# VHH binders against Carboxypeptidase Z (CPZ), part 20

Target 1, 134 residues: Carboxypeptidase Z (CPZ), of Homo sapiens (Human) (q66k79r27to160)
Amino acid sequence: NPAGECHRPPAADSATCVDLQLRTCSDAAYNHTTFPNLLQHRSWEVVEASSEYILLSVLHQLLEGQCNPDLRLLGCAVLAPRCEGGWVRRPCRHICEGLREVCQPAFDAIDMAWPYFLDCHRYFTREDEGCYDP
Key: E = the ipSAE of ESMFold2; O = the ipSAE of OpenDDE; V2 = 0.75 times the mean of E and O plus 0.25 times the DockQ between their complexes.

## First folded at step 22 (VHH; framework vhh_7nfr_2)

Design q6 (from n25 with K98R R102K; at its last look DockQ between E and O 0.68; V2 from the best seeds 0.00; counts 0 for: pae E 3.1 > 2)
Fold by OpenDDE, look of step 22:
Structure q6 (fold): chain B 134 residues (1-134), chain A 121 residues (1-121)
Amino acid sequence: as target 1 above (134 residues)
Amino acid sequence: QVQLQESGGGLVQPGGSLRLSCAASGFTFDSYGMSWVRQAPGEGREWVSSINPSGGRTWYADSVKGRFTIARDNVKNTLYLLMDSLKSDDTAVYYCARPYSKGYWFPFDYWGQGTQVTVSS
């Protein structure tokens, strides 16, 4: 019986998974995350106090419902990254890039820059690296 | 050095009013959108309101809309939050926050020390 070697996704980082406990991300497609997150936050207290989390919590209001929930979930993938099987999974770069293209006008309309923690190049990975669609 | 100093907090009864102030220094105040953020005990930080550099546009959280008014005096380098019809749920430490210049709103790079607002009978 070939023990199915759980092939480590190429871009996955080893991590201890914990239960996802973030209100703004409660509708995420996964239930486990890890610390530190992709922004190097090391606790829920730090995450919840962060400006990034605040932004995610108000995106719906700021953008008048545009680009949500997709943009919020994109942020959740950074603030509370998916953790499975002892590995951190990263969201797909192309999803980020697509959302940025579509949502940029909404940000421009309110004189707001694309959030730095949603930098598609910095926090997101390619398809061949085992990324997921948040 | 960038400094933000909140004041005007205190104890007030439900239905009462308060005016918060934030004195800004160490940067070109009129070039930045400014925000108020609050944190209740045991809760995360909650965005309250934002105002653009000119003061001509304002945004409010649904929880405070119609009750709170954000304003600014760019000559005095001061941000204000007029709070009317206060509720117990408004009890929190209120922070003045500055975003990055180009971002206007988020992320915040500077915070004040905060001022305590307590709404209690």
Scores: ipSAE 0.296, ipTM 0.638, lowest interface PAE 1.6, mean pLDDT 89
Fold by ESMFold2, look of step 22:
Parts: C-alpha cells; sequence; structure tokens
Structure q6 (fold): chain B 134 residues (1-134), chain A 121 residues (1-121)
C-alpha cells in the first residue's frame, strides 16, 4: 500500500498480520497469524514458553505417532490462528469434533485429559465461511 | 501460595550423573502430577518427564528415555530427577512444574526458578 495514504482500521476492528514463526507449526498451510492469539498470548516468547505449545511439540511422542500431524496442526490454528487482510480466521469446529472422536482413545490410553485449548465449543466456530480447516 | 524450588544442578562430565530435587510447598503435593521441563540457551522449553500423583506411572521424552528417572517422595513433598549417562545436549536450566489442575499433564501454570545443569568435557 502507498505510504501515508492508507488508513488502517482501529485495532478493535482488525488485526495486524505477522509472519508465522513457530517451529512446531512450520508446516501449516498459511504463513501469517496475529497477536494476541486465541489464548491471549501477546508474543512469540510467551507462546513458546506456554504449556500449550510444549504439548503440541511432543504430541507425537506421547501418542506414539497417532493423530499426527492433524491434531498438532489443529492446535497450531488456536495458538497461531490464520490471519488474512487484518482478519483472524478461527479454526472450524467440525474438524475439531472429528479429530476428537478419532483421537480420544489415544488420550485415554495415557490418562491425559483432552487439552482445554482444543475444546471444540470454545475456540472453534460453526460459520464455515468464516472458519479455517487446518 | 504454591512454591517450587529446584536444586542439585552443577557441572558434570559427559557420561556423568546428577540428581535434581524440587521442594514443593503451598499445595497438596500428592494430589498433583508433576513434571520436569528444561530450557537450553536460545531454545524453547522442552518437556523432559512426568509422574502421576502416586508415583506409580512415569513418562519420558524420547531424548532422555532410558537415561533419566523421575521419582517423588510424597512424605517429604519432593520431586526428583535422576540423570545418568549425561550428554552435552542435556545442558539446560531444569524446572519442576505443576499443572494448573489435578489432571496429570497440562497446562503447567506453576514453575520453579530452575537449576542449571552443564555437561561439558
Amino acid sequence: as target 1 above (134 residues)
Amino acid sequence: QVQLQESGGGLVQPGGSLRLSCAASGFTFDSYGMSWVRQAPGEGREWVSSINPSGGRTWYADSVKGRFTIARDNVKNTLYLLMDSLKSDDTAVYYCARPYSKGYWFPFDYWGQGTQVTVSS
């Protein structure tokens, strides 16, 4: 855009899209995300130190290869949601629900509760036109 | 007030051993699973090991499996990490961590100050 002639919307109305820079999420199908993310993390340092990100980075070890990469990429869409033209796309609820159905037995096998940040009714939306399928 | 205090770090040679301790207070220790997490310079935090509330089940990252042993003493409210066959890649600050809830794993919301482990020849 032209310098000094393009007015950005107020911060409350749109987001600033930044490059996705999470190693665990480097194979996501999109390149841009925003802060704060859906968990209200405000920097890469905070995300990378978070227990949520730590879990995603070791899911393949904990679940013995089950549900990888789909479940990891689902979590990436919460921690680093897709950002397009100043708008954040929440990941799709039906994808979350499908993965939970298939993957829940693997979590049960290690006595791990389904991660709270993958609650399909909290961070995921049913508006298919406005959601992202990771 | 939850408090976690790590100790037992130091400088060791490759192939050496260390025993880390984490003194816990301010909560019902035997009701929570506990974990060790480490952070090397310039890297994110890496999960190392977890143990359930009773101590009857343990989990390990592939990078430490067979070399490290997590243990707990629910009478002394202390978590341990017994580290054998240490490699230079094990150099990091080691933290003990407690989950937010009485679930076994995540999220971790209480962390100690950490203890430095340095493995060099």
Scores: ipSAE 0.316, ipTM 0.638, lowest interface PAE 3.1, mean pLDDT 84
ESMFold2 (binder alone), look of step 22: mean pLDDT 85; pTM 0.867

## First folded at step 23 (VHH; framework vhh_7nfr_2)

Design r1 (from q5 with N52S P53S; at its last look DockQ between E and O 0.94; V2 from the best seeds 0.72)
Fold by ESMFold2, look of step 23:
Structure r1 (fold): chain B 134 residues (1-134), chain A 121 residues (1-121)
Amino acid sequence: as target 1 above (134 residues)
Amino acid sequence: QVQLQESGGGLVQPGGSLRLSCAASGFTFDSYGMSWVRQAPGEGREWVSSISSSGGRTWYADSVKGRFTIARDNVKNTLYLLMDSLKSDDTAVYYCAKPYSKGYWFPWDYWGQGTQVTVSS
């Protein structure tokens, strides 16, 4: 029931919602997503073969449980963005920024830069644009 | 241009061993971490192991830890995966993967053609 919330023009976010079908993301708080996703993948086959999804599927192992499940669900919001009533919703930038601050040392410990598909500016938006907390 | 050529796959019985090789060219091999990723028929790709640019740090998926060993020869520009105690669920095409950024092993921007490993009785 998001009455009065501000987000980018609805026509730019119009989408056909489909069932979310990623095992790694099965515990997301929503059940529907859309294609293309925020990385421009156009099918489940492409997503499941992607470096981004491969990383997400093992990130809990690599980080020894640190930042799980929050970081994994953040990645799910990029690869399988929430689709609701024909509209795509983007995850909130401040959630991404907070996780980056907390989790960056764990990425440093495994010789990995903060993942490019979790760029807080590029894939995450402000609350006045209708974002949600994944 | 970047090239990655895997070899050493084959048919092996359960409990057997194989050594995979990946010959690398077209980039400064010793500046990049490297990875092995596999794909079983009808499944998505699965990360197997990664190694730092110097070879001083290694990482393994839980499914292969203790059985597989990743190694590299920075003089010969070759990445290796020594696989022991093979079991049927290790059957897959194994890919050598190069990351985009020096000093890291992810994200991957170049893949070899893969080498088939089949573990069957």
Scores: ipSAE 0.583, ipTM 0.800, lowest interface PAE 1.4, mean pLDDT 87
Fold by OpenDDE, look of step 23:
Structure r1 (fold): chain B 134 residues (1-134), chain A 121 residues (1-121)
Amino acid sequence: as target 1 above (134 residues)
Amino acid sequence: QVQLQESGGGLVQPGGSLRLSCAASGFTFDSYGMSWVRQAPGEGREWVSSISSSGGRTWYADSVKGRFTIARDNVKNTLYLLMDSLKSDDTAVYYCAKPYSKGYWFPWDYWGQGTQVTVSS
C-alpha cells in the first residue's frame, strides 16, 4: 500500500501553532493559528489593535449584512491564519476573487476600497498549493 | 505634515451631550473621508462613525446610531462628532482618523492624540 507521501505544499511555512483566541474569528473552522500572522502581527494585542481587525468587527454593520460571514472569515484567514501540524495554511485565492467580485459593489456603496489585507494575490494561494476554503 | 487634534471631551452625566472637534491640517481636508474611533479602558479600539469627503454620506456603528452625528466643515478643516444621549458605555478616548488615500475613509493611517470622554453620574 504505497503510503501516499502527502506532498507538503511547497508554500507552507513551518510555524508553531497556538490556540485561536480572536473573538471576531471564533466561528472559524479551525482552532489553531500562528504568529506572525500573514500581516506580520506578532501578538494578539497587536492584532486586536489593528485597523484590519477593527474593520472585520464592523463589516456586518457597514455592509448591512452583505457578504458576511464569508468576508469576515476571509479576513480571519489573514489575521489569524490556520495552523496545522506545524504549518501555516493559506486560504484559496479563487475564494477571495469570487468574494471580491460579488462584494465589490457593497464596498463601493460605502466609499471603501477593497481591503488591502484581503489582497487576493498577496495573501491567498492557488489550489495546487494546498489552499483551503475559509 | 498631517496633523489631527481632537478637542471637546470632558465629564458628562448620563443622558448628557458633548460635541467633539477635530482640527485637521497638513492635507487637503475636503479630499478625504474622515472617521471617529474610540477606545474604552481595557478594551480595543472601536469604530464609531465615518463621513465622506463631501460630507454627503455618513456611517455609524450600531452602538451609536441615532445618538451620534458626524459632521464636517470643509472650510474650517474641522471634523465634528455630536454626541447625544450619552451612556456610561460611551466612556472612551475618542480619536479622529484619516486615510492615506483620497476619496475613502478607510484605512486609518493617521490618528490624532485623542480626547477623553467620561460619562458618569
Scores: ipSAE 0.715, ipTM 0.859, lowest interface PAE 0.7, mean pLDDT 93
ESMFold2 (binder alone), look of step 23: mean pLDDT 84; pTM 0.854

Design r2 (from q5 with Y100H; at its last fold request DockQ between E and O 0.84; V2 from the best seeds 0.78)
Fold by ESMFold2, look of step 23:
Structure r2 (fold): chain B 134 residues (1-134), chain A 121 residues (1-121)
Amino acid sequence: as target 1 above (134 residues)
Amino acid sequence: QVQLQESGGGLVQPGGSLRLSCAASGFTFDSYGMSWVRQAPGEGREWVSSINPSGGRTWYADSVKGRFTIARDNVKNTLYLLMDSLKSDDTAVYYCAKPHSKGYWFPWDYWGQGTQVTVSS
């Protein structure tokens, strides 16, 4: 319930669930996702052309196996969020924060900032709000 | 304002070589890392290689390591990709990509028009 406001925000977590079709995310613990995703991509073609997915598909190579598969699956939960029974579950913030702490030195070693699409405040929600733990 | 112009693509036989160039203008080229990204027909985009601002550090996808060499000339503001031992799987449009922030090579905010590389017998 969005109590305390004059308007209802657009339904972000109610959705039509579709089959997850990303090779990089094939080992996710769920099989369905939705469009638009948390980055507002509206089709698989848009996702597969995106900088976010391109990076995600090679992170294990770049980081020499560090943080894999946890970091990859975290990114999958943003690009292809879990959708069950018409409801979207945002990934958990505390998982993002823990991985950022552990993985940041590996990103520094390759001259890369923590990825903008893994902003732990923006795309992730709290456990008491029913988040998905990838 | 920011401009990236790729060139050097073409039709080549398997085992052949090509050198791609990317002429850059409209930004301080030597302050940014740079990347090559390719897209094969009917497929998503694939990161190929990146280079830091000075040219002293380079990164390669496993699919091209040992065959491709990324380089830059910060006097001429030009990025290069030397491609050797070309295979049919290397057939793609190759894009030069500029990152948003100085010192980094990701995320990409400007792309060139691309240059077609076709490897066929």
Scores: ipSAE 0.664, ipTM 0.836, lowest interface PAE 1.1, mean pLDDT 88
Fold by OpenDDE, fold request of step 25:
Structure r2 (fold): chain B 134 residues (1-134), chain A 121 residues (1-121)
Amino acid sequence: as target 1 above (134 residues)
Amino acid sequence: QVQLQESGGGLVQPGGSLRLSCAASGFTFDSYGMSWVRQAPGEGREWVSSINPSGGRTWYADSVKGRFTIARDNVKNTLYLLMDSLKSDDTAVYYCAKPHSKGYWFPWDYWGQGTQVTVSS
């Protein structure tokens, strides 16, 4: 049970967990996050003012509902990462890569590159590193 | 140095119209997509509209679709936002923004100082 596990996964970082308080991520499967997030934001004010969060909040509009809510939840995993048992949990790379493959045409259609804050290699981890499916 | 300077804001009654301008300098204007982002008092920033480098493609937030028109004059290095049928909820500081990378309108790496739009009876 990952929620009750006290052992550190290989790719987990020690962290102080706080309550998740991000409107766009209210339907996330977890209730606790940490600062700094995976983009090194250190407060809710900084997160909410960030270009990443602003974009994440309108992706459903821009993509006409395509790739949502999965893409939004993927973004939430980066902007407000899952925190359990004093450890940061990272989302699975293969989930990110799968969504990128499927959703790339939707981004191309709006002249947008795959968002930099959803870099699958930078912010996501492999299965053997204890990742989770956001 | 990249410079973005917004103008055209002011006080207008509900149902009125405004035209915002963003004067751009310090970069090849016609190589970048551009965006308008606004911030209402006490609220977070909200994406409003974007336009591709040529001006041939545009995107709008649902809240302004059908009322606002984004345009650009690449000869004058100027971005515009035509705002019709203004509502009280449109009251905000409006910012012009550009990305670091050519060809795209995101991310918003550079911002202007903003121009105040107030819609009130």
Scores: ipSAE 0.865, ipTM 0.930, lowest interface PAE 0.5, mean pLDDT 94
ESMFold2 (binder alone), look of step 23: mean pLDDT 84; pTM 0.857
OpenDDE, look of step 23: ipSAE 0.635; ipTM 0.821
ESMFold2, fold request of step 25: ipSAE 0.602, 0.660, 0.627; ipTM 0.809, 0.839, 0.822
ESMFold2 (binder alone), fold request of step 25: mean pLDDT 87, 86, 86; pTM 0.883, 0.871, 0.871
OpenDDE, fold request of step 25: ipSAE 0.643, 0.653; ipTM 0.819, 0.829

Design r3 (from q5 with F106M; at its last look DockQ between E and O 0.71; V2 from the best seeds 0.66)
Fold by ESMFold2, look of step 23:
Structure r3 (fold): chain B 134 residues (1-134), chain A 121 residues (1-121)
Amino acid sequence: as target 1 above (134 residues)
Amino acid sequence: QVQLQESGGGLVQPGGSLRLSCAASGFTFDSYGMSWVRQAPGEGREWVSSINPSGGRTWYADSVKGRFTIARDNVKNTLYLLMDSLKSDDTAVYYCAKPYSKGYWMPWDYWGQGTQVTVSS
């Protein structure tokens, strides 16, 4: 399955796991991540300067408390993906899809489309492909 | 090519006011939401305010709400930030920022060189 391989590390993919060091993501259920992340950022400096990370840091305010912390943690799973035992785990697509369904009205209320970096098809995998719930 | 040029920064006393401008070119300005972002010495970038394409909707960070006003002139292709009641922690370089596409006002793909605002002692 081409889509499956696009969302999973290839069999030869070995990742170096490093400590998760993002303040906005400090309450993630895991402690290790890897570079490049799912958006191809290659360092903490690049992630922390990114507008994607800035958006995550203000989501609670923008959505008036709706969808927090779930949307923030979903974004953390893209910017600091879980790395365990030398392997990167992709977050589950059904979690993304469920949050989009529940949270889309909050984005509509602020005239903003669903964030492109939370594209449920591009960055998230199905449960039968070994995803995790962020 | 997208160009954003900020101006209007300077040195001001606490309690003072400044008006920042951002001249935009190289894209259809009136089709995009726009934002102001600032960066204080030794800190990361902080979202300040955003405005939708028509100018009818505005959003502000809690730290500036009630003191700053964002506005736009779609005839002159110019974004503004009126800053009142300035405090020392408003000292920063201020950038105007363009979003990736018409359906957003965050995240951003372009910003200018910035304009320095300094609120003195």
Scores: ipSAE 0.564, ipTM 0.799, lowest interface PAE 1.9, mean pLDDT 86
Fold by OpenDDE, look of step 23:
Structure r3 (fold): chain B 134 residues (1-134), chain A 121 residues (1-121)
Amino acid sequence: as target 1 above (134 residues)
Amino acid sequence: QVQLQESGGGLVQPGGSLRLSCAASGFTFDSYGMSWVRQAPGEGREWVSSINPSGGRTWYADSVKGRFTIARDNVKNTLYLLMDSLKSDDTAVYYCAKPYSKGYWMPWDYWGQGTQVTVSS
């Protein structure tokens, strides 16, 4: 019985998984994350003090409930990436792109740019790379 | 070098008023939205209010809406926060924040040292 070599998804990074302890991301579909996160934050203190985290915390208010919770969860995938089996999982690029298209008018309405840490090209991966829907 | 210096904090009674100022230098102040952020003891930083470069548009956190007024003087390179009807929950260090990008007010790349606001009877 050839032991199916669990082909490591090419985009997965080896990581030590820790319990997810981020209030704004408590409703994420996963319970484990890793440091550093995709923004190279190395502790919860740094994450919680970050502009990115504060932005996520106010998105609901700023966008009057539009695009949430999906946009928030997208941010969570970056600030507290999913970690499973010693590997970091990256969110799907197409999900990011879809949300950006839908949510862009809401950002425009309040003179806010699409958040840099939600750069779909930089922090998100393709389906063939083993991405997940956050 | 970007500098932000907050002032105007102090001790006030509940229901009192304060006016905070933020003196900005080292960047084209009138090209950036600006924000106030606060941090209470043991809590994370909380967004309070923002203003666009021209001062024509403002945004407020729900917790301060109707009580606080953000303003700016682009000639003086100064940001203001008028705080009325202060509550104990408004006790925090208040920070002036500059955004990364011109024309926007978030996310922030620079913060001042902050000014302490204490609301207590």
Scores: ipSAE 0.731, ipTM 0.862, lowest interface PAE 0.7, mean pLDDT 93
ESMFold2 (binder alone), look of step 23: mean pLDDT 84; pTM 0.856

Design r4 (from q5 with G33S; at its last look DockQ between E and O 0.77; V2 from the best seeds 0.62)
Fold by OpenDDE, look of step 23:
Structure r4 (fold): chain B 134 residues (1-134), chain A 121 residues (1-121)
Amino acid sequence: as target 1 above (134 residues)
Amino acid sequence: QVQLQESGGGLVQPGGSLRLSCAASGFTFDSYSMSWVRQAPGEGREWVSSINPSGGRTWYADSVKGRFTIARDNVKNTLYLLMDSLKSDDTAVYYCAKPYSKGYWFPWDYWGQGTQVTVSS
């Protein structure tokens, strides 16, 4: 079963993979990412200075442990996307949608909207497009 | 134009206290939640605290909970951070941040220039 053929999503741009070096995402299931990330950040300095990263780093605290680590890992999939064989892999939309449904009350409780960088429609792909579960 | 100007930083010994201020202008201050964020040397930015428009609700990072108090004066358009029991790990540039939208304290669209806080013996 030639398992490893990374189905080239049609719109996937060739990317240079680099080592994942993001502390908040150190427990991600993958070790390589790429620049620019899904938010068009082009360096670790930019990522670490970003509001998205700041929020991701405190989600566990803010949500009192709810929805973590899954929500954090979802964020990591956007801020430091998985890179394999010179291609960016995108996380699955249904995972995002499921988490949003479950976690929305926790965000509401702290006067926070669902994070824009976790827009399930914008940054996540369907299963038929070769998505992975972050 | 939105302006945020931090002040009150300085050198303090461990266990000491500081009061930071953020003067805000160019927007309806009392309609927005405000936040403090800090950045230590060589580290990423860290959320510290947020406060809703009325001041009735506050949020704190675990690292500062029980030691820091966020407050605001909507008449003076000023955000405050009272820092007690300061530790060396509190050494950072402290920024005040304004959110994009009314009703939410995140995401932020504007930051001040920051004020340096150094905690050292």
Scores: ipSAE 0.612, ipTM 0.813, lowest interface PAE 0.8, mean pLDDT 92
Fold by ESMFold2, look of step 23:
Structure r4 (fold): chain B 134 residues (1-134), chain A 121 residues (1-121)
Amino acid sequence: as target 1 above (134 residues)
Amino acid sequence: QVQLQESGGGLVQPGGSLRLSCAASGFTFDSYSMSWVRQAPGEGREWVSSINPSGGRTWYADSVKGRFTIARDNVKNTLYLLMDSLKSDDTAVYYCAKPYSKGYWFPWDYWGQGTQVTVSS
C-alpha cells in the first residue's frame, strides 16, 4: 500500500466530515474537519470563542512572522482536525516537537509559554501509527 | 480571592477617547502580566493588549495599535487602557484578565465582569 509515500495506513478515526469554516485555517491542506475536535469543542461557536483560537488568530503577528505558517497549521490540526473520506487523520508528533524546539525563542520573546493545546504527546501521533505533515 | 473590577466605560462619539481602569485585589499584582480582552455583541472574544509585570513590555493587537495604550500602576494595583481615536468597531465589553502563571500573559484564569464601551455613529 503506497498511499501517501508510506507503506502503512495513515492515522485515522471514523468520523462525519464537515466543511472547515475557520478563517485562520483557510490555507490548510484539507477542506474538511469533524466535531468534537481534539480539545472536545463541539461547535464552530465554541471554537471561535475559545482562548485557543483567540491566540491562534493573532499568533503570526505576535511572533513577527516567525514559524508561520507551520505553527499556525499545527494549531489548526488540533482545533479543526483533518477529516478525509469519513476518517480523521492526525498530524505527526515529530513535526510538533521540531517546531517547539525552533519556535521557543519566539515565544520567550513575547513572554508566552509553549501553548498547552499544542502538547506534542497528547494531540499528535507517532510515525508508526500513520500521520501526516501539516 | 482574586478580584478584577473594570470601570471607565461609557458612550462616546467616533474619534473620542476613554480611559478604562481595572482594580485588582487578592493576588500580588506586580508579579503578573495583565491583559485586556474585548467582546463585541454577537461575536467571540478578541485579545486587545497585554503588559508585563514591570510595565516595561507591552503588546497590542493590530486593530488597536497606535490608538490604545496599556499601562499599570503597581502601587495602586490598577491596570489601565487608554483608548484614543475610537471607532464604531471598538464597541464591546472590555475585560481585564489575569494569567495563570507569573511572567506569562497567556492563558488567562481570572476575568472581571467587564465594562461596556459604546462608540455611536
Scores: ipSAE 0.523, ipTM 0.745, lowest interface PAE 1.6, mean pLDDT 86
ESMFold2 (binder alone), look of step 23: mean pLDDT 86; pTM 0.865

Design r5 (from q5 with K102G G103K; at its last look DockQ between E and O 0.76; V2 from the best seeds 0.69)
Fold by ESMFold2, look of step 23:
Structure r5 (fold): chain B 134 residues (1-134), chain A 121 residues (1-121)
Amino acid sequence: as target 1 above (134 residues)
Amino acid sequence: QVQLQESGGGLVQPGGSLRLSCAASGFTFDSYGMSWVRQAPGEGREWVSSINPSGGRTWYADSVKGRFTIARDNVKNTLYLLMDSLKSDDTAVYYCAKPYSGKYWFPWDYWGQGTQVTVSS
């Protein structure tokens, strides 16, 4: 019947919030995340073996503390996205854009391009769409 | 066809030394930065060190600074990791890794099969 019709079915497991369990991200302002993450990793094992997480875990040291705000938390928002009430919250694009501008010289100094997994348009949203500052 | 073959691992006592080698073929070795990444049993992978194409710039994880030295021989197409003052938490399979781009050392697109380093007493 028209009454009681299912709208779009909930995405499998994308609506399920789980405990955030990455040590590199343990100081995030949220405690729950979901799989798949924004890079489509399906488990902690996959995340912790990924080039993205490997880099993120040492990026603070490689950049010698440069970047403001902390670039590590931006990466955490991609690899362990904030999950609330079964929905993923995306981090704010303007924070990503600001950090990219400030941090680009530090990446040049270590012979590295701005990380592909921190694409400010692909993984980050606007404030009027309900983003948060990671 | 890219090939990376690690060797030089083994069993060593704490405080000991090892030299790892990675023989590279199938690409212009001296045009690529290279990296060492390790994986301890039952754990995720950890970046260890990277070196630029000429060998003039090197980077190290804090956990190995002052103890490990990355080097390359562009005549022999071989990457090295000189490991001194080994500790039990250095026990891992060590992989050499080739980056996607010749300009940068990250991200990685090719890995060797790894060589086991075991530090135990």
Scores: ipSAE 0.617, ipTM 0.817, lowest interface PAE 1.2, mean pLDDT 86
Fold by OpenDDE, look of step 23:
Structure r5 (fold): chain B 134 residues (1-134), chain A 121 residues (1-121)
Amino acid sequence: as target 1 above (134 residues)
Amino acid sequence: QVQLQESGGGLVQPGGSLRLSCAASGFTFDSYGMSWVRQAPGEGREWVSSINPSGGRTWYADSVKGRFTIARDNVKNTLYLLMDSLKSDDTAVYYCAKPYSGKYWFPWDYWGQGTQVTVSS
């Protein structure tokens, strides 16, 4: 039985995993995250005080239910990234791009740009890099 | 330098009304969408309401919709929040927030010092 060497995805950063304790992300598919997050926040206090978190918490309201929970979960993947086995996992870029395409009209309708912290190019990785669907 | 100064907070009974003001300076006020954000004790910050530069469009959190009215006077460089039918859950420090740039009211780059609103019997 060749023990398939779980090739660590090249894009994974070594990290100390901690329990996920973020209310807005309580329904995430994972239970562990790490600091700093993808936005370089270093504590829950900082995360919860952040404009990104504030926005994430009201997206459902602002967009009148459109694009949720997927968009919220996308945000959670950035604010509280998945941590497994001492590694940070990044969400898939194609998921981000797909949501951006679908949700752009909703953002336009409320005079808001696509959130900067959901920059698909900056915070998300390709499938070949071991990304996950948030 | 950008300055935002909130006022108008106070102690009110449930069902009461308050009018908050935010005096803005140090930037072209009429070019920016503005927002109110609040923070209750022990809670995180909560978005309350936003208004576009012209005042023609407004957005509200569900928790305040129908009770609060955001308005602005671009001549006076002042943002307002009219709060009616106040509830105990509205107790918080209320902050005026300026966006970073453009026609978008988010993200915020400047906040005032806040004004305390206490709703108690």
Scores: ipSAE 0.711, ipTM 0.850, lowest interface PAE 0.7, mean pLDDT 92
ESMFold2 (binder alone), look of step 23: mean pLDDT 84; pTM 0.853

